# VHH binders against Uncharacterized protein YDL144C: the designs that were tried, part 7

Target 1, 356 residues: Uncharacterized protein YDL144C, of Saccharomyces cerevisiae (q07589)
Amino acid sequence: MSRILVIGAGGVGVITALSLWLKKESDVSLVVRSDYDRVLKHGYTIESCDYGRLEGWRPHHIYSSVEDAASAADNQGYNYIVVTTKNIIDGPVNSRVSNIIRPVLEKNKELHGPQLTTHILLVQNGIDIEKEIWAEFPREQYRYTVLSGIQLIGSTKIGSGHISQVGQDHLSCGAFDPQDAAAIQAANDFVRMYSNEGQNFVEFDPRVRYSRWKKLLYNAAINTSTALVGLDVPRCLEFGVNKKSTEIEVFHPAMREIIAIAASEGIIIEEEFITMFTEITRKKVFKPSMCVDCEKGQLMELEVILGNPIRIAKRNGVATPTLSILYNLLVLVQAKLKERKGLLKFDEKTATLVDE
Short names: E, the ipSAE of ESMFold2; O, the ipSAE of OpenDDE; V2, 0.75 times the mean of E and O plus 0.25 times the DockQ between their complexes.

## First folded at step 1 (VHH)

Design g10 (framework vhh_gefurulimab)
Fold by ESMFold2-Fast, scan of step 1:
Structure g10 (fold): chain B 356 residues (1-356), chain A 123 residues (1-123)
Amino acid sequence: as target 1 above (356 residues)
Amino acid sequence: EVQLVESGGGLVKPGGSLRLSCAASGFTFSNYAAAWFRQAPGKEREFVSAIYSGGSTTYADSVKGRFTISRDNAKNSLYLQMNSLRAEDTAVYYCAAKWDLTYEFGPSDYDYWGQGTLVTVSS
């Protein structure tokens, strides 16, 4: 059986581990940090619209750190590393995805060298998230593939060891490098191991970059706007001037800018998706993940959702007036969160950011 | 204010060694990838070496085995140890930094640049 390490014990990570565990085709390890003691003693309480209610649930193995998980892998290593943590590039260096997975890749290299290929599945939002992995782990030194996981799921940690999932588990899994045969095979194998007929929906994604740009129509327009104002989607739409200004002057312009950036790379996204993404949560009282993160005082996935698209636009000569305003205002929101967490310091006597 | 300040340039004989330093201020250096570029008279700016936030390094073929890039995040500093210097290494050397987000090595991909330090290999 495949040995799978899931990193991130939030709503997405716990449900990911549960689905793999229920299928019984893999050995599932989960890294649990803040909730480790509670989960070790009592397991997880899970309320899932797809998988039912579970009490005292644990995967096959739980570890308090990635380092412990890597050391405990004996001589078999991990076939898959599934990363479900927030990708906050402007956060602490130790929280970078490359630094998080490093102990596993080093241990697999040490014990198995060229005999074991590690499949790194990034179940994270954004564009260009795979480039960090390729850059930090030169392929001549490490045996791995990088896979894309796009989740459309409403799953939240509502207490220590307590997960509530109210949105269906829908996963698209594919290869970031569409020419990498090993990555394509690994993605198809993961889809098979994750699939639970009648309970979830999981599919192989043959067009990863297209799918990620398409999802950014929602993330770059709606996650961002809701995070900025602290409102759910229906409130943003209803509270607009004449119940129209939000969709016409904020959401739709932001979405059109994303379409233009994708087109500058040769990727065409159909205009009908602007309407589809605007309507999909219009009648669902739901706060997107970035809005929830901001309200909990947690850093937002700002750079992978807005920063990277805007940088691509700048290189390709695409104008981004709407995305740039959203981005620059959310940079201030992110700085406010960093200051509250002690990650950023302002000197009120000089009225300047403390740089040293 | 964001600054990158290079030092350590000078005149050196062929086969000699120099160590370049770059001091960063005004931003969290440890979160950035950093690189050395050089520009010889009458030529375009070319990539020399880069080091990512996690410590991984890459080198241009022309300098592999001769140059070593390193960083000290506690001192907000970047270094380039240059050994076995050749006349062809004569150039103004620039320190550059970028968000790791792009993972590209072209000059246009870098957010911050220093003023440069001259390295002359002659005689």
Scores: ipSAE 0.000, ipTM 0.328, lowest interface PAE 13.0, mean pLDDT 88

Design g11 (framework vhh_gefurulimab)
Fold by ESMFold2-Fast, scan of step 1:
Structure g11 (fold): chain B 356 residues (1-356), chain A 124 residues (1-124)
Amino acid sequence: as target 1 above (356 residues)
Amino acid sequence: EVQLVESGGGLVKPGGSLRLSCAASGRTFSYYAAAWFRQAPGKEREFVSAITWGGSTTYADSVKGRFTISRDNAKNSLYLQMNSLRAEDTAVYYCAAVEHGLDDYYRESDYDYWGQGTLVTVSS
């Protein structure tokens, strides 16, 4: 039986652990930070459109830290690490994915043997999110694969130990390296263990980089714009000049820039997706995740959604006027959030940022 | 974006030591992987050492055990401590940087930012 460690106890992480637990084909461990004492004593309250109402739910194991989970793995280790945390590259160094998973990979390295290969599934937005893992963990020293998880789910933590899921659990899982046979097998095995027929939709993704660029049409154009202005999608569309300027001069240009960047890598995204992504939430009073993060005073996934695409564009000679203005304005919004959290300090006497 | 400026090069006798510094502009150096490359007269540039944004290090076999790469993110600086220098270490040393990291640190073309170089001469 596969041993699976889920890191991140937000809406996505808890539902991920629940789906795996319900399938009964894996031993599920969940890392719970701020809600640990509540969940240890009372379990989770879950209100799910797919899985029903649960009170007092727990996975097989709960840990307060990744370090504790790694220590408790004994000589068997973990077959999968599922990372569902926000990927905030410009946040605290300890929050970086490579630093979060390091205790598990170091423990796996100590254990030795063929069954100790760890499959790292990144259920996170963005492009190039796998590259820091390959860079930080040399393959001659660590035995692992890196898998992509793309979630289309509306799941939110609405209180301590309380999860509300209103959008269907839809997961696409594949290998970041399409030539890695072990990663492909691990992704297929995860799909099988995650699938709950009649309740969720889960599929193997044979084209991970294509799927990630495609999702960025929505994330890089709409998540970003809504976060900047603090409005839901229908308000952004209706409040535009003649009810057209937002989609024609902001959303569509940003989406076309993403398509051009993907094309510079040899990946073609069909233009009909511009219309599809613009329409998908036009009549739903819905604030995308980046907008919600900003409203809660939480740092945004800026670098993986805009920073990395723009860096790829610059490297490949692709112009990004719309994405660049959105990025640079959101860098200021991110700095405002960091200042409020005490992560940035400004000296008003000298009118300068205090160096870290 | 980052600009890189090397310093610390000079003339040293075989068996001696030098410390090279690379100053990075801006406050985002901590998000960059960085490396040292060198180019001897009449030869192609070769990899010397790399350090990831998390602090993991990689060395070319020819310098392993003699050179130490390090970084100070608070000072936006990269260092190369060179010990037990040999005549074969004579080269222009370049610092290079790339955002987040690489699959293959030996591949020169994958680095986005480069310094102008600093000359190291090992001669009696």
Scores: ipSAE 0.000, ipTM 0.213, lowest interface PAE 18.5, mean pLDDT 87

Design g12 (framework vhh_gefurulimab; at its last look DockQ between E and O 0.13; V2 from the best seeds 0.00; counts 0 for: pae O 11.0 > 2, placed apart)
Fold by OpenDDE, look of step 2:
Structure g12 (fold): chain B 356 residues (1-356), chain A 119 residues (1-119)
Amino acid sequence: as target 1 above (356 residues)
Amino acid sequence: EVQLVESGGGLVKPGGSLRLSCAASGFTFSDYYAAWFRQAPGKEREFVSAISSGGSTTYADSVKGRFTISRDNAKNSLYLQMNSLRAEDTAVYYCARGLEYSDWGFDYWGQGTLVTVSS
């Protein structure tokens, strides 16, 4: 039986753990940071469109931290690490994926050495987020694969130990390196272990990087712009000049720039997705995830969604005038959030950032 | 093998009606977000309508009130009922499979079916 550690106990993480648990093919551990005591005592209340209502639910194991999960007396090594936390590169150091997984990866190495291949599944937004792991953990010293997960789900934590899922879980899982046979197998195995027929949707994605770039059309254009202005998509569209400027001057150009960047990397995203991403949300009054994060005073996944693509663009000589403006303005918004959280300090007497 | 096959296209007079069908194979259509697109000559492909796995529907403004998207799970098929057709509705119509919600796209497309609205 595969031993799977899920890191992140938000709406996404809990449902991820639940799906694995219900399938009964995995030993499921969940890292619960903020709600640990409550969850330990009472378990989760889960209202799920996929699985119904659950009271007092717990995975097989609950840990208060990744370190605790790694140092557990009964830890026999984890086959999978599933990361569902937000990827905030410019946030706290402990939010970086390499630091998140390090305790467990090190312990796995200690326990089994080259006999255990750890499969790291990143269920996170952005592009090339996987490269951080490669950079931090030399594959000559560590045995692991990197898997990419793209999840669409309507799930949120509505209270301590209380999860509401109103949107069906859709997960696409693939190997970051499409030529890595071990990663491909691991992804397929995960799909099997995750699939609950009739409840959730999960599939193997042989073009997971393509899928990430495709998703970036929406995230890099619509999610970012809405976050910047604090509006839902319909209002963004309707409030534009002649009800057209937002779409024509912001969304479409931004998406085309993403397409161009992807193309420079040998990935062709179809132009039809530009119109599609706008139209499917044109009449849906909701705020995208980055917008919600910003409003809640939470850091945004800015660097992995805009920073990384722009860096790639610069490297490859792709012009990104629209994305660059969005990015640089949102960097300021992000900085504002950081300041509020005490992550940045500005000296108003000298009008300068205080270097720590 | 995943396949989408559109049918039902043809010539129709302005004000007329037409019903398009999309037959899916190799997957269960009801598990996916489904949509109709159209492409007129010399124009870009545009969104027409979509239906979620839960049955929620959305329409482009240009077709709202005239077109109706529906699904038959038993037949694993998607439909587009087009009423009050106009000349500007002339296009190749495509059905597409996608995932739920706005941050995901469509991954499979049909070959398209031509709709011509002409007097």
Scores: ipSAE 0.006, ipTM 0.219, lowest interface PAE 11.0, mean pLDDT 92
Fold by ESMFold2, look of step 2:
Structure g12 (fold): chain B 356 residues (1-356), chain A 119 residues (1-119)
Amino acid sequence: as target 1 above (356 residues)
Amino acid sequence: EVQLVESGGGLVKPGGSLRLSCAASGFTFSDYYAAWFRQAPGKEREFVSAISSGGSTTYADSVKGRFTISRDNAKNSLYLQMNSLRAEDTAVYYCARGLEYSDWGFDYWGQGTLVTVSS
């Protein structure tokens, strides 16, 4: 029976743990930070379009930290680490994925040496998110694979220990390295363990880079723009000059730039997706996730969604005028959020940044 | 509660036509972006066509000029008229609802209807 550690107890992470738990093919552990005592005492209340209403639910194990989960891996370790936290590489160093997962990798290595391969599934937005893992964990010293999870789900934490899922779970799982046979097998095994036939949809993704670049059309153009202005998509479209300038001058040019960057990396994204992603919520009043994060005072996944593509563009000689202005303005929004959280300090006497 | 049910699939000769239907229930269909996808044996699921709530349409290059998407909001139905069918159009065809509360994508899918194009 695979031992699976889910890291991140937001709406995505809790439903991920529930789906695995319901399949009854894995031993499911969940790291629960601020809600740990509440969930330990009362369990989760879950209102799920896929699974119905659950009260008092817990996975097989819960822990208040990754360190505690790693210590509890007596004699066994974890086969999978499923990371559902937001990837904020410009945030605190302890929020970096490599630092978050390190206790488990070290414990697995201590317990099993090369006999246990750790499968690291990144259920996170963005491009090049696997690079940090490869850089921080040399293959000479660690036995692991890195898997991609692209999850389309409408699930959110609406209170302490309370999850609302209003959109059916669709997960695409694949290997970042298409030549890594162990990763491919691990991704297929995860698809099997996650699948609750008739209730969710999960599939193996043979082309994870294509899938992530395609999703980036929406994330880099629309998620970012709405976050910058604090508006839902319909308002962004209707408030534009002649009700057209937002899509013509912002959304579409940004998406074309992403297509060009992907092409410079050998990934061809069909141009019809520009219209599809623009139209997807034109008439539905809701705010995309980055906009919501910003309004809640939480740091944004800015670097993996916008910074990384721009860095690729610079290396490959691709022009990104629209993405670059969005990025530079959002860097200021992110700095404002960091200042409020005490992660940046500005000295008003000298008009300079300190302690960056 | 939310349901999407495809119909109209079957066996057809190359050059022939089929009309697929998708019956929507459990939500206000007229408020949503809707799409057709297809999955051939051994291949990944791919985009075919989409139509916005306002009637704007998009098509994959491989079907442009041969397929026509439409909707009837009074009947809560989505349609795909497929003309000049080719062997490569053989696939299970799925209808999908456009997502209203996530960053992008389609949150509900039908069970699919099989279209086979062969002699």
Scores: ipSAE 0.013, ipTM 0.449, lowest interface PAE 7.8, mean pLDDT 88
Fold by ESMFold2-Fast, scan of step 1:
Structure g12 (fold): chain B 356 residues (1-356), chain A 119 residues (1-119)
Amino acid sequence: as target 1 above (356 residues)
Amino acid sequence: EVQLVESGGGLVKPGGSLRLSCAASGFTFSDYYAAWFRQAPGKEREFVSAISSGGSTTYADSVKGRFTISRDNAKNSLYLQMNSLRAEDTAVYYCARGLEYSDWGFDYWGQGTLVTVSS
């Protein structure tokens, strides 16, 4: 029986743990931080469009920290680490994915050596998110694979221990390294353990980088624009000049730049997806995750959605006028959020950023 | 042995046209994604255009409407028709191949052909 550690107890993480638990093919551990005491005493209240209504639900194991999960008394280690936290490259160092998973990788190495391969599944937005893991954990010293999880799910924590899921649970799981046979097998195994026929949709993703670039048509154009202006998608479209300027001058140019960047590294994305992604939420009063993060005063996944694409564009000689303006304005929004959290200090007497 | 050989470069006046060719050998060209890149003197490499095995095309904004990428699988050849050439189009042009439906990017490149646009 596979032992799976889910890190991140937000809407995505809790539903991930629930789906694995319902399938009964894995031993599921969940790291619950701010809601730990509530969940330990009362479990989760879940209202799911796919899984129904549950009261007092708990996975097999609950830990208050990744360190506690890694030090679990049974000493069996984890076959999978599923990371569902936001990936904020420019955030606090201790929140980096590599630092979050380090206690588990170190403990698995110490106790099991080459007998246990740890499969790290990143259920996070963006491009090049796997490269930090490969850089921080040399394969000569650690036995692991890195897997991509792309979720099409609308799941939110609406209160302590309360999850509401209104968008269907659709997961695409694949290997970041398409030549890593162990990663491919691990992804297929995860798909089988996650699949609940008639309740969710889960598939093996044979083209991880393609799928991530394709999703960036929406994230890099629409999540970013809505976050800047604090409006839902239908308002952005209707409030444009002649009800056309937003899609013609902002969304479509940003999407075309993403397509050009993907093409510059060997990945073609069909232009039909520009229309599809523009239309998918045109009549749905919905604020994308980056917009919601900004409104809640939380740091945005800016670097993995815009920063990394722009860096690839620069390397490959692709012009990004629209993405670059969006990025540089959102860098200021991110800095405002960091200042409010005490992560940046501005000296009003000298009118300068306090450099570290 | 996989090989890509560009030809058709040369000196042309602003407003003129050139057709670049890339001859592929040592593999089944029809199975591969293909692209044109360029590098101007003292500048970084720049993406120009790409074509899938099925014929879908993508262009950099700087060349859209002026350049046309095409392929002839029977001749194992990739082409770039360049119209309305400008001084800023002066560069060494490279063809590249990538395996269709893989996430590897481009694995083979040609040696390049020089295009100079000057009056």
Scores: ipSAE 0.227, ipTM 0.704, lowest interface PAE 4.6, mean pLDDT 90
ESMFold2 (binder alone), look of step 2: mean pLDDT 86; pTM 0.869

Design h01 (framework vhh_8h63_2)
Fold by ESMFold2-Fast, scan of step 1:
Structure h01 (fold): chain B 356 residues (1-356), chain A 119 residues (1-119)
Amino acid sequence: as target 1 above (356 residues)
Amino acid sequence: ELQLVESGGGLVQAGGSLTVSCAASGRTFSSYAMGWSRQAPGKERELVAGITSGGSTYYADTVKGRFTISRDNAKNTLYLQMNSLKPEDTAMYYCAADYWEGLDTYDYWGQGTQVTVSG
């Protein structure tokens, strides 16, 4: 039976653990931080459009930290590490994905040596998110694969131990390295273990990089713009000059720049997706995740959504006037959030940033 | 705005077959994952079949082997072929579109098409 550790107990992580638990083909462990005491005593209350209403639900195992989960693995280790936390590479060092998973990966290596391959599934936004893992964990020392999870789900934590899911659980799972046979097999195995017929959508993704660039048409244009101005999508569209300037001068140019960057890597994204992503939330009063993060005073997934695309563009000679303006303004918003959290210090008397 | 219009429902005898269709407007149809849900009087809505933008399909256990979902991107049309119909399949059948960011796209539901199976 596969042993699976889910890291992140937000709406996505809890529903991920529930789906795996319901299938009864894996031993499911969940890392729960702020809600640990409540969940340990009373379980989760779940209101799911796919899985129904559950009271007092628990996965097979609950841990208060990744370190505790790693220590409790004994001689069995973990076959899958599913990371559902936000990917904030410019945040505190301890929040880096490589640092989050390190205790589990080291313990799996220690207990099983080269016999156990650990499959790291990143259910996170952005491009080039797998590269940090490959850089930090040399293949000569660690036996692992890296898998991409694109989760299309509307699931939020609405209270301590309380999850509300109102959008379908749709997961696309594939290998970041399309030539890695072990990763391809692991992705297919995860699809099988996650699939609950009649309750969710789950599929193998044969084109991970294409899928991630395509999702960035929305994330890099709309998540970013809404975060910058603190407005939902319909307000951004309606409040524009002549109810047109936002889509014509901001969203569409940003999306075209993403298409141009993808094309510079040999990946063609059809122009029709510009219309699709612009229209999909036009009539839905909705604030994308980056906008919500900013409003809650939480750091944004800025580097994986804009920083990495712009770095690829510069390397490949692609102009990014619209994305670069959005990025540089959001760097200031991110700095404001860091200052409020005590991660940056400004001296008002000298009007200078206090350097690290 | 994506408009979804279901058609093809009607009265059919137990053991019979019926195809319901969903016509979508716009050039973006091929980018959506699509699904069919049904709701019988006094029961909650049930998702019975889905098809991704790439063509992968799934089915509820209650209909597996009897129903087939398919799409025609050139015609912007989604189909559900229903075979070996049972009285318990009687319901309003709704077409739905799905998308990125984990948003609930049930707001793109059509008005539904009634399927009644006698027996």
Scores: ipSAE 0.000, ipTM 0.204, lowest interface PAE 14.5, mean pLDDT 86

Design h02 (framework vhh_8h63_2)
Fold by ESMFold2-Fast, scan of step 1:
Structure h02 (fold): chain B 356 residues (1-356), chain A 120 residues (1-120)
Amino acid sequence: as target 1 above (356 residues)
Amino acid sequence: ELQLVESGGGLVQAGGSLTVSCAASGFTFSDYAMGWSRQAPGKERELVAGISSGGSTYYADTVKGRFTISRDNAKNTLYLQMNSLKPEDTAMYYCAAEPYFDSGEWYDYWGQGTQVTVSG
């Protein structure tokens, strides 16, 4: 059976582990940090629209750290590492995805050398998120593939060891490198192991980069704008000048800029998605994930949602006036969050940033 | 068990009207954005109408002004009212669900579909 390590015990990670566990085709390990003692003693309470109500649930194995999970891998290692944590590339170095997964990759290499390939599935937002892994782990030294997971799910950790899922578990899984036959096979194998007929929707994604650019129509226009102003989507739309300025002068221009950047790479996104993404949450009172992160004092996925798209635009000669204004203002919001967390220091005597 | 069951299709003359419906079960219907996609023989599937959990609507340019999407959360039912039907509207119509509000995009989870044929 495939040995799968899920890193991240939020709403997405716990439901991911549950779906794999219910299918009974894999050995499932979950890294649980702040809730470790509670979950070890009492298990998870899960209220799921797809999977029902569970009390005292645990996957096959629970570890308090990635290092502990790697050490416990014994002679079998891990076939899959599923990363469901937020991807904050401008955050602390020890929280970088490459640093989080490093203990597992090193241990797999020590135990199996070239005989075991580790499949790294990134269930995270953004574009170019796989490039850090390719840069940090030279293919001459490590045997691995990198897979994309686009998860459409409404799952939240509402208390210690308590998960509420109110939106269907929908996963699209594919290879970041469309020419990597091993990655394509690993993605198809993961879809098979994750699929629970009649309970979730899981599909192989043959066009990972297309899917990620398409999702950025919403994330780069709406998650960003709501995070900047601290308002839910309907309030942003209703509070605009004549109830039109937000969609016409902020959301739609930002979305068109994303379409133009994707087109510069040869990827065409249907114009109709601009209207669809604007309308789909117009009357749903909720704050997108970036807005919620900002309000909780947590760092935003700023670089993978805006930074990387803008860098691609600059390389390809695409103008991004709307995305650039959103990005540069959110850089200041991110800096405010970093200062509050002690990750950034400002010297008021000299009025200068103290950095290394 | 999560299910989407379409009904109401049939044969109709050009210029006529038809309403198709979709009965949803096995999930919290009110939390999902819902839509209608169609597929004609030899063509790719097309999203023609969408409605958010709060009732905001989207229409493809091909059907805008002619089709009306609506939902009844108490009955877990989605509707598509089709007016001024054209032969080009002939297709299998599928009910689709979008589970995650923050995603803002459509992935196809649909039932068996209901056939709409427009003559004339």
Scores: ipSAE 0.000, ipTM 0.220, lowest interface PAE 12.5, mean pLDDT 85

Design h03 (framework vhh_8h63_2)
Fold by ESMFold2-Fast, scan of step 1:
Structure h03 (fold): chain B 356 residues (1-356), chain A 118 residues (1-118)
Amino acid sequence: as target 1 above (356 residues)
Amino acid sequence: ELQLVESGGGLVQAGGSLTVSCAASGSIFSSYAMGWSRQAPGKERELVAGITSGGSTYYADTVKGRFTISRDNAKNTLYLQMNSLKPEDTAMYYCAAVYLDEWGRDYWGQGTQVTVSG
């Protein structure tokens, strides 16, 4: 039986743990931070369009931290680490994905040495998110694979220990390295363990990098623009000059730049997606995740959505005038959020950033 | 905008067969996961079959072994072959296209009625 650790107890993470638990093919552990005491005593209340209504639900194991999960007395190691947290590369060092998973990888290595391969599934936005893991954990010292998870799911934590899912659980899972046979096998095994016939839709993703670039047409153009101005998508479109400037001068140019960057590394994204992504929320009052994060005073997934694409563009000689303006303005928004959280200090007397 | 038009519904005797089809126009059909859902009067909508862009298939327990979903990307058409039909299969059948993205939405057709008599 596979041992699976889910890190992140938001709407996505809790439903992920529930689906695995319902299939009865894995031993499921969930890291719960702010809601730990409530969930430990009363379990989760879940209202799911796929899985029904549950009261007092909990997975096989609940831990208050990743360190606690790694150090548990009965821990025989983890076959899968599923990361559903936000990926904020420019945030605090101890919040980086590689640092979050490190206690588990070290403990797995200590307990099992070369006998256990750990499969790290990143259910997170962005491009090049797997590269930090490969850089921080040399393959000569650690046995692991890195998997990509893309979920089309509308699941939100609406209260302590209370999850509401209104959009069907649709998971696409594949290997970041398309030549890694172990990763491909692990992805297929995860699809099998996650699939609940009649309740969710789960598929193997044979083209992870294509799928991630395609998603960036929306994330790099619309999540970013809405976060910058604090408006929902229909307002951005209607408030533009002559009700056209936003889509013509901001959204579409940003999307075309993403297509050009993907093409520079041999991945063709169809032009029809520009129209599709512009239209899917045009008449739906909806604020993308980055806009919501900014409004709640939370750091944005800026580097994985804009920073990494722009770095790839610079290496490959692709011009990014629209993405670069969005990025540099959002760097200032991110700095404002960091200053408010005490993560950044400015000396008004000298008018300079305080170096620590 | 992706538009879906179902056809092929009708009246069929129990134990019979029927194929319903869905013609897609507008967007890139091959990039969508596709499915068939059904709804009988007074009941909730049920997803009965799905097929990914890569061709992997899913079936609800109620139709497994009797229904076959397939797609023709060159013709932008989705099919549902229904065999060994039962009166309980009587429903309006809807074609749906799902984009593999958190910002995607289901595109739904108008439906085609399938009636299985006794």
Scores: ipSAE 0.000, ipTM 0.168, lowest interface PAE 12.0, mean pLDDT 85

